VH-VL binders against o27280. Designs and how they scored, part 205

Target 1, 266 residues: o27280
Amino acid sequence: MDSMNVPEVLEIKRIVEESESVKTFIFSWDFRREVRPGQFVMVWDFRDEKPMSVSLIDPVRSEIGISIRRVGEFTDRVHGLSEGDLLGIRGPYGRGFELMGRDILLVGGGIGMAPLAALADEATARGMRVDALVAARTADELLFLDRLEAAGVNISTCTDDGSCGFKGFAHERLLTLEENHDMAAVCGPEPMMFQVMRILDERDVPAQLSLERYMKCAVGICGQCCLDDTGFRVCAEGPVFWSQELSRVREFGRYRRDPAGRRVPW
Short names: E, the ipSAE of ESMFold2; O, the ipSAE of OpenDDE; V2, 0.75 times the mean of E and O plus 0.25 times the DockQ between their complexes.

## First folded at step 10 (VH-VL)

Design G27 (framework fv_bamlanivimab)
Fold by ESMFold2-Fast, scan of step 10:
Structure G27 (fold): chain C 266 residues (1-266), chain A 119 residues (1-119), chain B 107 residues (1-107)
Amino acid sequence: as target 1 above (266 residues)
Amino acid sequence: QVQLVQSGAEVKKPGSSVKVSCKASGGTFRSYAISWVRQAPGQGLEWMGRIIPRFGKANYAQKFQGRVTITADKSTSTAYMELSSLRSEDTAVYYCARDDFYEGYFDPWGQGTAVTVSS
Amino acid sequence: DIQMTQSPSSLSASVGDRVTITCRASQSISSYLSWYQQKPGKAPKLLIYAASSLQSGVPSRFSGSGSGTDFTLTITSLQPEDFATYYCQQSYDTPRTFGQGTKVEIK
């Protein structure tokens, strides 16, 4: 029986408050269902189902973690839950990150650090050198710094307001960091990811980027998965894409869609 | 600005292997892929596979899976295409070409390497 | 695999003629279509990329059009150096695939 297509009702074992708006929900997990960094699960609160990236993968403790930012009705309800409460979990789904080489750069913006935290754990376990650029609007929104430090990750921070680390955007900070990485993984707002991708392309660093908006497409739900101006179909292969794949998507980093399906600049 | 220079012509026996080189020179370094395309006498163009030199991961056309290996040496800016278990039908001119990262067009092209498979 | 079909396979034309070559993809490739010119004994030369963008150094008599599945290469006022074989190529997906070629011959 394929367990990925049936929600399993799991007890919330532990809740970690990452910030005022972000919580990590930790569940016991049977690792006969393999989970890789960059994959997501469908979280069901017995009313609505939403895709969420896996932020912790711990086979030693038999646990997974799912980090959720409070943004609207579903996430508000989930944030109201306590340890011992139940959620439905279905998955995992999607392409995970691929690790190659000796050195990896992680660039995360806000909640985008969540899937990258899981990747950092795997990369360090493999003996890779891991550098992380953690970006947010303010110091309070920098996520997973303690966890990354405990894993032996070399951390750089930046905040839009200068409240922690470099004052400015992720791509501005990246220009001041060394160029010598075998690969990169990037997750955050699309305008940030586009600027970062451009710099990494100039440095000849192959990058993988995680796009939350394509998670539903990866499970075969075909809504507006095809982008109008390119005709490129992203629905089967997400949420993680190589930078060369995203370079074919003329919308990436330039436009989003409003409720009417019209292109709106970021 | 980037120029691709390939190794010289080869004459091989059936069942042997051939390894063709493609050296990139000139211009400012940027992310790129190298594709290999062959052309049998009087026939059209056939894509064999590609590699992104920095990444080191290659993709191959199904027809050549198991017989073709594409590699890159970043220190010498050289890509290689090795084709094994050669048959007379593999007689062709083999081209390397820079595969544009953003649009996927091929430019520049190497000058071509003639490979003849005969007894 | 995405199949690329060119028509015609060959054509005869005179200097000064307007030549049209068509290329059809077996599925939508958006604008990820390039055109190449190949002369005997030479490597192919890029003419057009992104369906309609003229490569630097290519004469303005060459133009490309189309999107989705149907594409056209046009040569206005054919010149002696234009007698060659022309190929379309899709870069939407891997494997990359070429049309079978169109040979433009002197009439």
Scores: ipSAE 0.006, ipTM 0.429, lowest interface PAE 13.8, mean pLDDT 84

Design G28 (framework fv_bamlanivimab)
Fold by ESMFold2-Fast, scan of step 10:
Structure G28 (fold): chain C 266 residues (1-266), chain A 119 residues (1-119), chain B 107 residues (1-107)
Amino acid sequence: as target 1 above (266 residues)
Amino acid sequence: QVQLVQSGAEVKKPGSSVKVSCKASGGTFRSYAISWVRQAPGQGLEWMGRIIPRFGKANYAQKFQGRVTITADKSTSTAYMELSSLRSEDTAVYYCARDDHYEGYFDPWGQGTAVTVSS
Amino acid sequence: DIQMTQSPSSLSASVGDRVTITCRASQSISSYLSWYQQKPGKAPKLLIYAASSLQSGVPSRFSGSGSGTDFTLTITSLQPEDFATYYCQQSYDTPRTFGQGTKVEIK
């Protein structure tokens, strides 16, 4: 336990440039410390620490990958690093995805494809049939299409501007697709996930949704990660939740809480 | 599934340049890298460089640095390889291939473009 | 640059034979190794990636093994369509580099 709560200083082994704004940082990893798709780690640049989902899990090569979008000061600094540079990694934390059945649907928006890419690898390795709906604002922001295609995943895309695939939002595209899936996994902006969840519920498809907010409470001892109706804590009981649990949460898809616990609209 | 189709064979004089095209269809061109590999008659495969079209970022093998330019036009889903200051030893079949981001394998390949440098 | 060396450079075999081709990297490349088959006048075809992962549509008689610096491609029961040149390729670093090739010829 103590070793998981102390950052281990790891060398950046490889960097994969996923898009103009997203990089995957690959590290050697000791798999005696198990990592599952849907879990996250705390990344420390020796100044600030931020939660990042694990996007690559490769026990054969003894490697993990962490995909980071360049959005603010911390991520700008991390994006400036090179192979051979050092980062602190603490974890893994949180509840991962659970695979069930033979046919699975993945629905990802933007960087939300990162944990789903790791899940796709595991599902295809188990011989499952995987369909992925990948959504972004523009074609240049669609992530992991190469990796998904290489894994044998059947890919549908949608972009807000129509530059690739369906012109529109993920839930609009989902309405045009036939579904015969045993489960779904969903990760992306909460408004997108809320709309997708409602459609999957109407189709009686059980879904797991990853809530990435408030992962600063990674050890689960604070109340800031509480959800409105159920009292669930994302860092302690998530970040992955079944749709049946989230359907009862008024907060999901409507507002979030800041670090002080105040409601802020999406 | 992605398919790569290359431009036709070319015959060039020493000192000139050649520009080979590689048009992608059946997949998201912007989401993968394109590598260029050549093969001289009766010889093995030689990697020249690659481009990630969405970034406009190209990397080259040192042997070709300064003579080769790899570009991509995202609007036409076409990658280009231009080789300048041609010599007779540049006579080869030039292939483009989709380059996997994580594993770095090449699949699919273009059909190849024969470039002959003579007289 | 990482140098890739194949052995043998050529071999003669009969249909039904077990064929083994080896590939050595000048430094550790983990499992970032692919194998390709090339027939005269054709582009190379991917057989195996990640040292041991069989590409979809490739017959199960092909297998790959190894990690670090030493790798092997095995064809368990050689078929007439398997007479070709085989190349290994490392993708651990840029530049990407290939072995010199192994020509599998009819005995």
Scores: ipSAE 0.000, ipTM 0.446, lowest interface PAE 14.8, mean pLDDT 84

Design G29 (framework fv_bamlanivimab)
Fold by ESMFold2-Fast, scan of step 10:
Structure G29 (fold): chain C 266 residues (1-266), chain A 119 residues (1-119), chain B 107 residues (1-107)
Amino acid sequence: as target 1 above (266 residues)
Amino acid sequence: QVQLVQSGAEVKKPGSSVKVSCKASGGTFRSYAISWVRQAPGQGLEWMGRIIPRFGKANYAQKFQGRVTITADKSTSTAYMELSSLRSEDTAVYYCARDDMYEGYFDPWGQGTAVTVSS
Amino acid sequence: DIQMTQSPSSLSASVGDRVTITCRASQSISSYLSWYQQKPGKAPKLLIYAASSLQSGVPSRFSGSGSGTDFTLTITSLQPEDFATYYCQQSYDTPRTFGQGTKVEIK
């Protein structure tokens, strides 16, 4: 039996309000079912099912956390839930991040910091030096700063409007940071990730990038999460890809897929 | 175009250790890993572990954890595999191979090093 | 660990035959599957990577197919130099694991 393909109904143990628009839902988890940073789960509210990043992995407390941004009907309903309410969880799915070297750069935009927060915990537990560039449109959308600071992460921030840290985009801030790292992990809007990848490639820093695309099926059977040119499926082969793999994909950074699988410009 | 050249055959006593070298020429260690794979007489291929020389970090198959150490010297473009507490069942040909970091295939391979463990 | 089960363990064939070898993974490995050929006394040689991509210099009679858990190596019109042992290998996760091998013998 593969229990990951059947939703398990779990009680919401705790809810952490990360911002006006983001909440982390915490569940008890049996760690005989391995979960790694960069993997995702399907969250089912008994009406619709959506993929969500695992943002907390805590084997000591036997807990996982799933961070959800309020952006539509499904997420509005989930945000209306309280501690003690139930959600269906399938997974985990996808391959996780691979940690190598002594130094890692995390570059996260908005909710893209969710999988990177879990990765930061694992990297610091391994004794790695972790630098994080946390980017958002406004100061209110910068996520996990307190958690990263508590973990010993060296944090740089930037906001489009200049309300916190550097005024500008993540790639503009990255150009002012002259340190090189053994590897990088990047998650956020595709245009941001494309620009960051380009700079890291020029600096010879190998990077892993996490794609948070639309999908209807988490088990990789449907073609909705396919990438053009390579045929990679985000749910089966991702969501984490090396930068060298993504450099061959024409659609990366230029357009996304809607729920029907159609190309939509950014 | 990378070529891998391994050290010569070894005959060892039970309980000793062996250190096999794998020197890379033509190309760079930056964009790939080096995996070690062994093959006992008449048997299949068994992955032992790998190192990414740029990072100096090695990963091992659990079966060999505690007995195998994989290292790399970037200045000489040489990877090493050291296996300790040798037993007769460690008699095998040991291969190094370039491990593509993005696809994970092995190409090229070293020529192999025969290690015989006998009393 | 991801287990790779290869079948058959051996087969007998004649020059000109079509040969099919299968490989099954214990969990989905997407397309992270390579095929190797090994001749006695020699290191393995890469034939196919990414389940279906033919390595440069490998004859077009070799082809690979499959995704997820089930994979196939096909040799059309077997040649004398093709009598060898063939191995599949997954690179989806560490540890890297191989199938047990298929020996293609002359009939």
Scores: ipSAE 0.000, ipTM 0.384, lowest interface PAE 19.1, mean pLDDT 83

Design G3 (framework fv_bamlanivimab; at its last look DockQ between E and O 0.02; V2 from the best seeds 0.00; counts 0 for: pae O 6.5 > 2, placed apart)
Fold by ESMFold2-Fast, scan of step 10:
Order: sequence, then C-alpha cells, then structure tokens
Structure G3 (fold): chain C 266 residues (1-266), chain A 119 residues (1-119), chain B 107 residues (1-107)
Amino acid sequence: as target 1 above (266 residues)
Amino acid sequence: QVQLVQSGAEVKKPGSSVKVSCKASGGTFRSYAISWVRQAPGQGLEWMGRIIPRFGKANYAQKFQGRVTITADKSTSTAYMELSSLRSEDTAVYYCARDDQYEGYFDPWGQGTAVTVSS
Amino acid sequence: DIQMTQSPSSLSASVGDRVTITCRASQSISSYLSWYQQKPGKAPKLLIYAASSLQSGVPSRFSGSGSGTDFTLTITSLQPEDFATYYCQQSYDTPWTFGQGTKVEIK
C-alpha cells in the first residue's frame, strides 16, 4: 500500500472519448486503497494539480477511471495525452455516496454525471432499481448514456435546447417523473442542485449532493472552506453532503465567494 | 436500439478507391464509436479503424494508415470508410459495427459490403 | 500488436456434445476479451464480452471464462444452430485483434 497524500505516477491504460469536451482516463489501481463513488483524486500533470471525480471503479479488473472536461490550460494539456503517457494521482479523498433502500434516483448535469456513473454501477450491482435523469445544454453534452443503458439503468434526459428528451431544465423534468424513491444522489451545477434538492425535500426523499467547487479544499490546499452561518468545513466533511445538511446553508444555490471572500451570484 | 445498414456491393479496378457507407438508425449519432472490420474470402477478421461520429475523431490500424479514411456525417447518421490504392488482396467483405468504448466489443454489426478488386 | 491464438483451428462434434475452444493472448489482457459466432455469409454475432459476460439474447449453454492470457469458450450440449466459426477478440490495446477462428463442424 502507498501513502494517500503522496502522488503515484500511473500510466494511462485506456482513454474513452465521452464527448468533444470530456474524456475518461483509465488506470490500474491497487484496491488495497479503497475507492468509493463520490470520492475524488488529485490529478498531477507534473506542472499543475487539479481535483477530479472518480467515474469508474472496477475492483475485478483493478482499474479506476477519471473523467475530465476540457475547460482550461491544465485540462487542455491532459486531453492532449495518449495511452501509455503518465499522470500523477493522489488520493482518494472526500466522503463518498452512501446507498440505502431499494430505489435510487440519480440527477446529473454535465460532468456531474461522472461520479454518478460510478454510483450507478454500484447500485445496480446491489440489485437496486436505478432511475437516472441526465441533463445538459444540448444532446452532444449528455454524458454516459450508453454506459448507463448497458448497466440496466432507466434513463430520462433533458436538454435546455430540446435536442434530446424533455426541453427544459432538470428540476422541470423531475416534476414529471415518478416520486417513489428511497434516496437520491445529485451532482451538477449548484443552481440545478439547489432546485432539485427543494423538490426532493418536498417529496421526503433523502438526497446526497456533491459540491464540486470545494473538492480542492478536502486536500488541505484551500483558503475558504466554511459554508456561511454553519461554521461547516467542506474540506473536512465533503464534497458529498446530505440535503438536510445543505438546506440550512444560506449560500447554497444563491452565491459563491471569490478568493477575496466577496459574494458572487451564480 | 441502434441498427446499422451498409451500402451495396462494389467491383473496383486495382489502383482505384472505394467508399463504403454505414447508416445508423435513429437519426442523430450517439457517443459510441463505429469500427470497420474486414474479412477476406476464407480468412479471419481484421480491424481497420474507428470513428466517434458525434465529434469526428478517427483512429486507424497502422497497417492501413495512409490508405484508409474514416469519416462521419452527423446530419445523416452515416459513417464512411474510404480505402484507396486498391489491390487484389483488398477483396473482402467490409463490416461496420458499433464499438463499445469501455469494453471494446462490437454490437450491433452492419450486414457487410462485398468489395471485389478485379484486374 | 497483441497476437490472439485459438485452439483448435477446427473441430468436429455431434449434437449434444460439450465443446471447448481456447484463446491465448501474447500478453496479459486482463478480462478484455469477447467471443463471436459467425455463420457463412453473415456478420459476426457477439456472444460474450468481458471474458465471461453473456450477451443479452444468447443461449445460456454458452459460457466464457479466463483472465490474463488464457481464455475459454464453452458450449454445453451443442445444438444444430451452433455449427459455425468462433472468434475471440482482445480490446485491451489498439489495434483490436482477433484470433484466427475455430470452425465447429458436424461429425
């Protein structure tokens, strides 16, 4: 077993092209270091380090997958890599999702489907009924549909432009879906998650939500990990939270803070 | 469920090119890949390359690099395989198949296109 | 390239027989192995993926096993429709490569 806080240099074993902007990088993994859906790793390209959610967990093959969206210089460089190239991986970090009951609803927006894809695999392996609501701006940005379908997941889609499935936002589509779920897991843009959480709370469905923007804090390299009036440190507790924990946080879904601590609306 | 339908049989002269089409049912392409696999008479299966039609990224087996071009037209849900500088040993049935990117298996398959290179 | 070798190249069997076909990879491919059935004049049909996962709609008499370099396809109680050529395929590394095929013929 290796130290969790020291990067391991791993070879890219396989690259899966999820979309024009998203790739999944697959690595051999020693499962003496347990990995759970909802956890993340720090990916190091030998210049910069960024947190990425684990999107594939395969103990039988001794492999993990990390899905990365192209949004800046670091991710552009990583997307330029080929099978056989090396990356540093540190972790896993954070609190993973917990499964309970017989029926689970997954609600994912964009790259937020990455940790939910790993969760879907675990839930289906446990014999749970899995319903997934997959949301994106356009059909080309819907992620993991083929993987979810292969796993036996019941899929609903929505796109802002109506190019696939329901035309509209995730929370609007959720209002038309079956209400009977023992739990839900939600990951995507924070405003989407807030609206979805409100509906699930009204339906008395316990939900876990993943706060991507605070993943870096979990490894101790952030300056601002407190959630407003709670005194709650996301870097110690997150990135996955139960909806009851987030419902009392005034900032969730309303604003974020810049590096200077100023409020910035979503 | 995706179904793949290929263009009809072709007879070509040595040195010419052939372009085979593979149309996916359902209108728009999904995020899966389309692979091209050929089979010469009485021989086994040989992978030529793949494309992810959704965003046009193609990869080729080195043996065919420079002779094969795989493209896709998302508006018609059609993938194409063009093989140039044809030789008699290129006589084969050419298949397109949906390629599972995670597992790398092929399902479904097109019905095949017979290409005969006759001198 | 990863070389895939099947054994035997051909076998003769009777209806009701247990048939075993083996496939060997030139290097470890974990469980990234699929099996296909091909009948004359037709496209191959996926039987098994991930070394042991039975494709939907494929009869339960087909099973796969193995990991690393050595894999087997087993047909318990061979049926008339099972006389065909069988191919293994690795998807561990590109280019994807197939075994040379095993022809299952009527005795």
Scores: ipSAE 0.634, ipTM 0.831, lowest interface PAE 2.4, mean pLDDT 87
Fold by ESMFold2, look of step 11:
Structure G3 (fold): chain C 266 residues (1-266), chain A 119 residues (1-119), chain B 107 residues (1-107)
Amino acid sequence: as target 1 above (266 residues)
Amino acid sequence: QVQLVQSGAEVKKPGSSVKVSCKASGGTFRSYAISWVRQAPGQGLEWMGRIIPRFGKANYAQKFQGRVTITADKSTSTAYMELSSLRSEDTAVYYCARDDQYEGYFDPWGQGTAVTVSS
Amino acid sequence: DIQMTQSPSSLSASVGDRVTITCRASQSISSYLSWYQQKPGKAPKLLIYAASSLQSGVPSRFSGSGSGTDFTLTITSLQPEDFATYYCQQSYDTPWTFGQGTKVEIK
């Protein structure tokens, strides 16, 4: 029997305060259920259930970490919890990032750095050279900088307000960086990812991008996470897609859907 | 290149209080914690408590509960430790240190503040 | 509280010697263990974190090992600047606690 489809109630072992709006919740984890960077879990607070990316994968200590931005009622309730409190977790689900080559570029916006932090740990452990472009609105919202530096990652920063690093958007900073990477991994606001993907495609850099969509079942049955025109299910065929797969997705970077299924602009 | 600079040495009478400051320079109080550790003459290191300055939440070792108050002023990047009802046994060097929230190590340390409780 | 027991409490050694200091936790602390060096009148200095990770700027003659309850700090080929007191510290659960120290003296 596979327990992935039933939430396991786990104790919050430790809480790391990453920024004013982001906390990482650390749990003991039985790694017979393997977890890969880019996969997600469904977090259940006994009222509602939301997908969250795994940001820390430590098989040696038997721990995982899940980074959560406070953005609404569910995440407000979770941020109000303390060490020792309980959450339900089911998963992991989805397709994670695949590492290739010797040199990798990570491009993360805001909380999108969470799965990329886990990937950076794996890449550096394999001896890869890792460059990271870390983007946020302000310096105080740049995530995981100390952790990435300790892992040996070469960090470039950009902030919308210029308070740290390059003033401007991630794709603008990317144009000023070296073009000699074997692959890229991208996660963040979808308009940012679209702009970054265009640059990486022009440079012939293989890219994997992690998408967010509304999820209910997380196992590919309900269809709520499907992408227009392709039928790709973000929870099953993604959340990580190659740029070539996304080139066939008309909605990517152009619009989203409201709860009634209507197209709305980004 | 964060440095922690502490207030100067103090001589206190039994029953009084002392408040030691710890100012971060070369960086800011992002979301890391500040711990307070003391060392009596010729003795080892003893953790007193910590604060996460951004959120103002402090934790204390049980031995010091009721006597120690740890606070922070984010606008000045300064943490404070106040120890009340001083006894001669509280004579020690008091250190502040940045602690890493993931690994829990202390680096860097402040230079220390000698507190002497006599008479 | 998790008690940390260091051994020995002091030792005498010569420049060039190999030195081994042990630290035992009263319960498993996984690899949440750090080592510090302290010289008289100075603040402690971090050497090792996560049981075996060498802090930036610390000479490679220092190494740490262990997990669970038993941990070791090793100094290969002591140098004159290594005569100091060494402390272990657990960061598994609060209150965070230190070993009682090991003083390494010149023979």
Scores: ipSAE 0.508, ipTM 0.801, lowest interface PAE 2.8, mean pLDDT 88
Fold by OpenDDE, look of step 11:
Structure G3 (fold): chain C 266 residues (1-266), chain A 119 residues (1-119), chain B 107 residues (1-107)
Amino acid sequence: as target 1 above (266 residues)
Amino acid sequence: QVQLVQSGAEVKKPGSSVKVSCKASGGTFRSYAISWVRQAPGQGLEWMGRIIPRFGKANYAQKFQGRVTITADKSTSTAYMELSSLRSEDTAVYYCARDDQYEGYFDPWGQGTAVTVSS
Amino acid sequence: DIQMTQSPSSLSASVGDRVTITCRASQSISSYLSWYQQKPGKAPKLLIYAASSLQSGVPSRFSGSGSGTDFTLTITSLQPEDFATYYCQQSYDTPWTFGQGTKVEIK
């Protein structure tokens, strides 16, 4: 095993409560190890290990942030941790987002906003104009709004219940937005991403989408995150894919495989 | 109409730092960005970075990252550019210019500040 | 970084001449291109933005055209006050970069 893949035990510097179900854990980071928005790390709580997107990249403070949503046993344990506690972090892994052009559109749903928030910071730091469509089920689940606003991002919100912004789904809201972006970055529920991708393709907007699959090794060896037909490994060739790549992935937007390798419909 | 007035010429030693000011008058200081562009003697124009006073957000060309700091005081409508670890090749006229944030053209320009770095 | 290449680096012309300056980007920059005029000892002055939009107060003898990678600044009838150095600038991607300049001199 490559020493580079050994988890580094890091102290949680601080915890930011983003929502009722999402916390951001801040760690000191040596930026000699480059990390890009869209890449992920493996988080080890000394019992289990899960892939998590990097949501904050701060070279000035030499910090990174990892946003984690409470969804199961592992994340419940992590959410029970306090500042000063330890976690194992290895990575980063995967292909991150590539910034291109002058105007960028971000479309995020739920925790999918995590990598997009990091991308937004980079984009604004590059002087890009950033529009963000932030979607969630309800208003209280909308993530990173204040952070995005402070960065100068133009925000549009969308909620399923209409409690904030556009009532409906992200792809529906997107249809009402202007078509003046040089590229788009998308992350969220796969059905959302599928619909958003279709619209962006029709508009000839280059789009990158971040997929979520079950990952075990994170180094392209175990094959657990392999996409059908193409053989793409989400941990190696992804998790960020271009729309033209995903157009070759039949399972995209339709189903995924669980830890046992069984097809699970979206 | 917006006008930009910069601080006076500077003579600095290598290794020192220089801080140039750019005061805006007319219009709303919060509604635009301030970019800094320098021009070495007989050479072309080089963009260094910009700040959006409204958000306090600054970004820099990679070439100057870690050496340049751009700030803005909204109360005085003044932007600042500080360049540290000065070298002889930093000898240039430094301009501030209004940046509309989105299109990225510069108008108007300050009158320029000559910075000379010499032993 | 996006490289901007102007052509020619210098030219000699007479009053009344039609002058054409070209700017090529190393990659597509859509229409995010501006043209500036600079006289000795003075700050640059914006002439054209968004590739073809004439800045307010700029004489109509100045015009810009092009998109993608190739752009042109045209002066239909050169005036005495037009002898200067001209720069193109891309604002498509940071760092924003300038062409090397074109010096228009009197013949």
Scores: ipSAE 0.022, ipTM 0.535, lowest interface PAE 6.5, mean pLDDT 92
ESMFold2 (binder alone), look of step 11: mean pLDDT 91; pTM 0.939

Design G30 (framework fv_bamlanivimab)
Fold by ESMFold2-Fast, scan of step 10:
Formats: C-alpha cells, sequence, structure tokens
Structure G30 (fold): chain C 266 residues (1-266), chain A 119 residues (1-119), chain B 107 residues (1-107)
C-alpha cells in the first residue's frame, strides 16, 4: 500500500490568476499525507503527467495549491480548465527544504517563487526572520508579493527592465546587500541560481537550491545519471539540493539534458 | 591577492612516490578550489585533479585515478598532491593553481615544482 | 573527455601585427573557455575567462570571442612581451582539458 504512487482525482476548488502566464490551482487535501515546502506532485490531465511544485500548504483550510506557468501543450490544456474540473494528483515527492537558524534569505526568479512562497509561510510560522529577493523580467511577472507581505516577509525586488525595484539581475542586486543570513533558499532559472550560489558560497551562507529539472529524478527517473559528471553518487533525491552538493556538479548552471540525455547549453 | 608557493624540486626513483606542497596566502583558503596541472618537458598542460578544501572533496582525471591523492590542510592553508608508483613518464613540472570552481579558470598559479624520475 | 584543438600550432609575427589563435572543442562547451599565456620557464598566466572576459591587469589588446565549439583569441597590436605560447582550456566538464598550445615567435 503506497497511496503516494496512485493518482487521486481531485476537483479544482479555486483558481487564482497570479499573472498573465501563471495560475494557482487549489485543491482540498488530506493532511494525513504530509506535504512540505520544496516537494512536488505529479499533475495528470488524463492524457499526460507533469511534475509541479507545491506553492501553498494550508492545513487550517485543508488545502494545497499548485502554481503552473503556461509554457507548452500540457500547461495550455491545464490553464483552460475551470473551477469544478478534475485533475489527477500523485505525491508528494522529493525532499523538501530544511530550515535552520533564525534568519533566511529567499531568492526567487519568476515561477521559482512558487515553492519559496510555501517555504516563507513555514519559516514565518517558526518565528524566523525572512528576507526575500524576488526577480523577474518586468513588474507584471513578479509573483506572490502580496502573499509574502501578508506573511511578514521583508521584500526586495529586481526587474530586468527596472519597472520595479533594482534594475538588473538577482545576483547583481545580491552583491549590493550587506546583510548576512544563517541560510538561504534559491529557486529560479539555473543561470540565476548558479550566480546566486556563487555569491552565497563566498559569504559562507549555506544555501538550498530547487532544481525543477531534477523532479523526475526524485520519482526514480534517471536520478543517478543527471549528477555524475563530478564523480559523486547521488543517493539523496531532488529537487532540493544543498549548495555544497551542487558546487561539485559541472552541469549545474552550464547546460541541461534533453529527453534523449544530450547536453543542451543554456 | 592570493599567492601560491610550492615546495622545491624532487629527484625520485621509479616505483617511489612524491608529495608536492602548495601554500596559499593573501586570501581565504576555504573560498576556492586548488587544481594540480603538470607539464612534461616540451609538452602541453595536463590537468590531474582538484580539491575544494571547504568540502574536503577531491576529483581526479581518470588517467591518474588510483595513483594520485590530493589533500588540503586548512589550518596551514596548504594543499598537497601525492603521486605514487612513479615512472619516467611522470618527469614534469607540477603546478598548483587557484581554481575558480564555478568558472573553472586558474589564477594565480604556483611557481611550479620540477619532479625528475630516474635511476 | 572533451578534446581541445588549437590552430595554428605555431606562427611567426612582428611587433605591431594582429595575431589570431583559434581553439575548437570536440563538443559544445558554451562559454566555459579560458586562455593562458606561458613564457619559457614560467607558470601560465590567465588572460581571458568565460570566452570573452578580460582578466584584471591584462592589456586591452587581448580579446576573446566565440561560443559553443569555436573560439578565438586576438592580439590586436603585438608587443615584444607577447611572444609566448598560448593555451586554451575548457572548464565545461571534468576532466578539465587544454589545447596543445600555439607558439607565437618572432618573424
Amino acid sequence: as target 1 above (266 residues)
Amino acid sequence: QVQLVQSGAEVKKPGSSVKVSCKASGGTFRSYAISWVRQAPGQGLEWMGRIIPRFGKANYAQKFQGRVTITADKSTSTAYMELSSLRSEDTAVYYCARDDRYEGYFDPWGQGTAVTVSS
Amino acid sequence: DIQMTQSPSSLSASVGDRVTITCRASQSISSYLSWYQQKPGKAPKLLIYAASSLQSGVPSRFSGSGSGTDFTLTITSLQPEDFATYYCQQSYDTPLTFGQGTKVEIK
């Protein structure tokens, strides 16, 4: 009996429009099946199945939320659904974020703020000081700002075009910040995460990074193959990895793999 | 700025081992990696391996796997490269270099240690 | 292993000349390429990293370009101190590998 490996058909209870390209789908959830920030679920539209990070964990309302960016055929179909429609949900899978110390820095790019929003809720509930650096191409693509503010998070923003906050990239903004933290959590495009990890490592700040492409590894698909270019064995499942694990991986931030396993540069 | 100073020249017999040291000064030893690169007389550069002292982890080129051991002593800011089962083909200048573990470039370099394997 | 091939293996040039050295990788390495200068009896010196980023203290007559598999080092106005051997190096994957070197000698 492993209920996590059998899809449960759930009704879409509520849909929140986060931006033109991002929606959060909210489902009733039985919290006897524990969910942690940083974990993901497999979302099944009865034709195809894709991994999606959990962006809302609300035991008081007995709800989870899954934030989905429109990027292809599967996500286009899911975005076409309405409240009351059904999706298959399987999981949760993967290791979640671990919290330590009294203060944490969150660095999120685009949809990468989704798992970090769930983490922010847990960190603030534990009494931690939370600072968030939220990055996007434009102000309209910054996600979860109202939710982070409601949770008591101290927010900095940066946009490529300068339409909100610092004009530039997350790592450029981070270089101007003097504050140090007991830990950090990072999620976003791999090139951004790579640059941020480099800076945090020089500052001796332990960081956890969430790599969307390694979600499949956590369910037993090619886990060992994706991280073997440095000669270390991957015995821990993704998608969340400590920076010291990733600094040993040449592939991180440089290239990805296509479905055939070929290296594809960023 | 970081400076790397290596131990002096060695003359070794075939079958013995050599241990070359590389002392770092001027920067935080734990904030970077140290790579070892050798150059045989009249030949090009050959990467042997690296260590990230902060994590205590070393990585080696397959050609040297089983013969090379790279270590670091954080208290003295010194990295070591030990090569065992020496052959005449191991005669070379051995360099340590500060390795930007994210970009993988080498700067600065140590002055080099000549290792001669004969007799 | 990723093989790095330089062209030419040697060249003769005069002070004031524009010199170009090419480096080709056996597979795509994105921009993870560095260029080094080595003079006889000395350790190599970093000139360029990330294919085109000039290392601090290196004269602006040195420049790098390229991405993927094809890379070029250019010296726009060769100076007496530039006669040396030049190496490219990929850092995309382990083992880290160098080109065979290009010797720039007096014409």
Scores: ipSAE 0.007, ipTM 0.406, lowest interface PAE 13.9, mean pLDDT 84

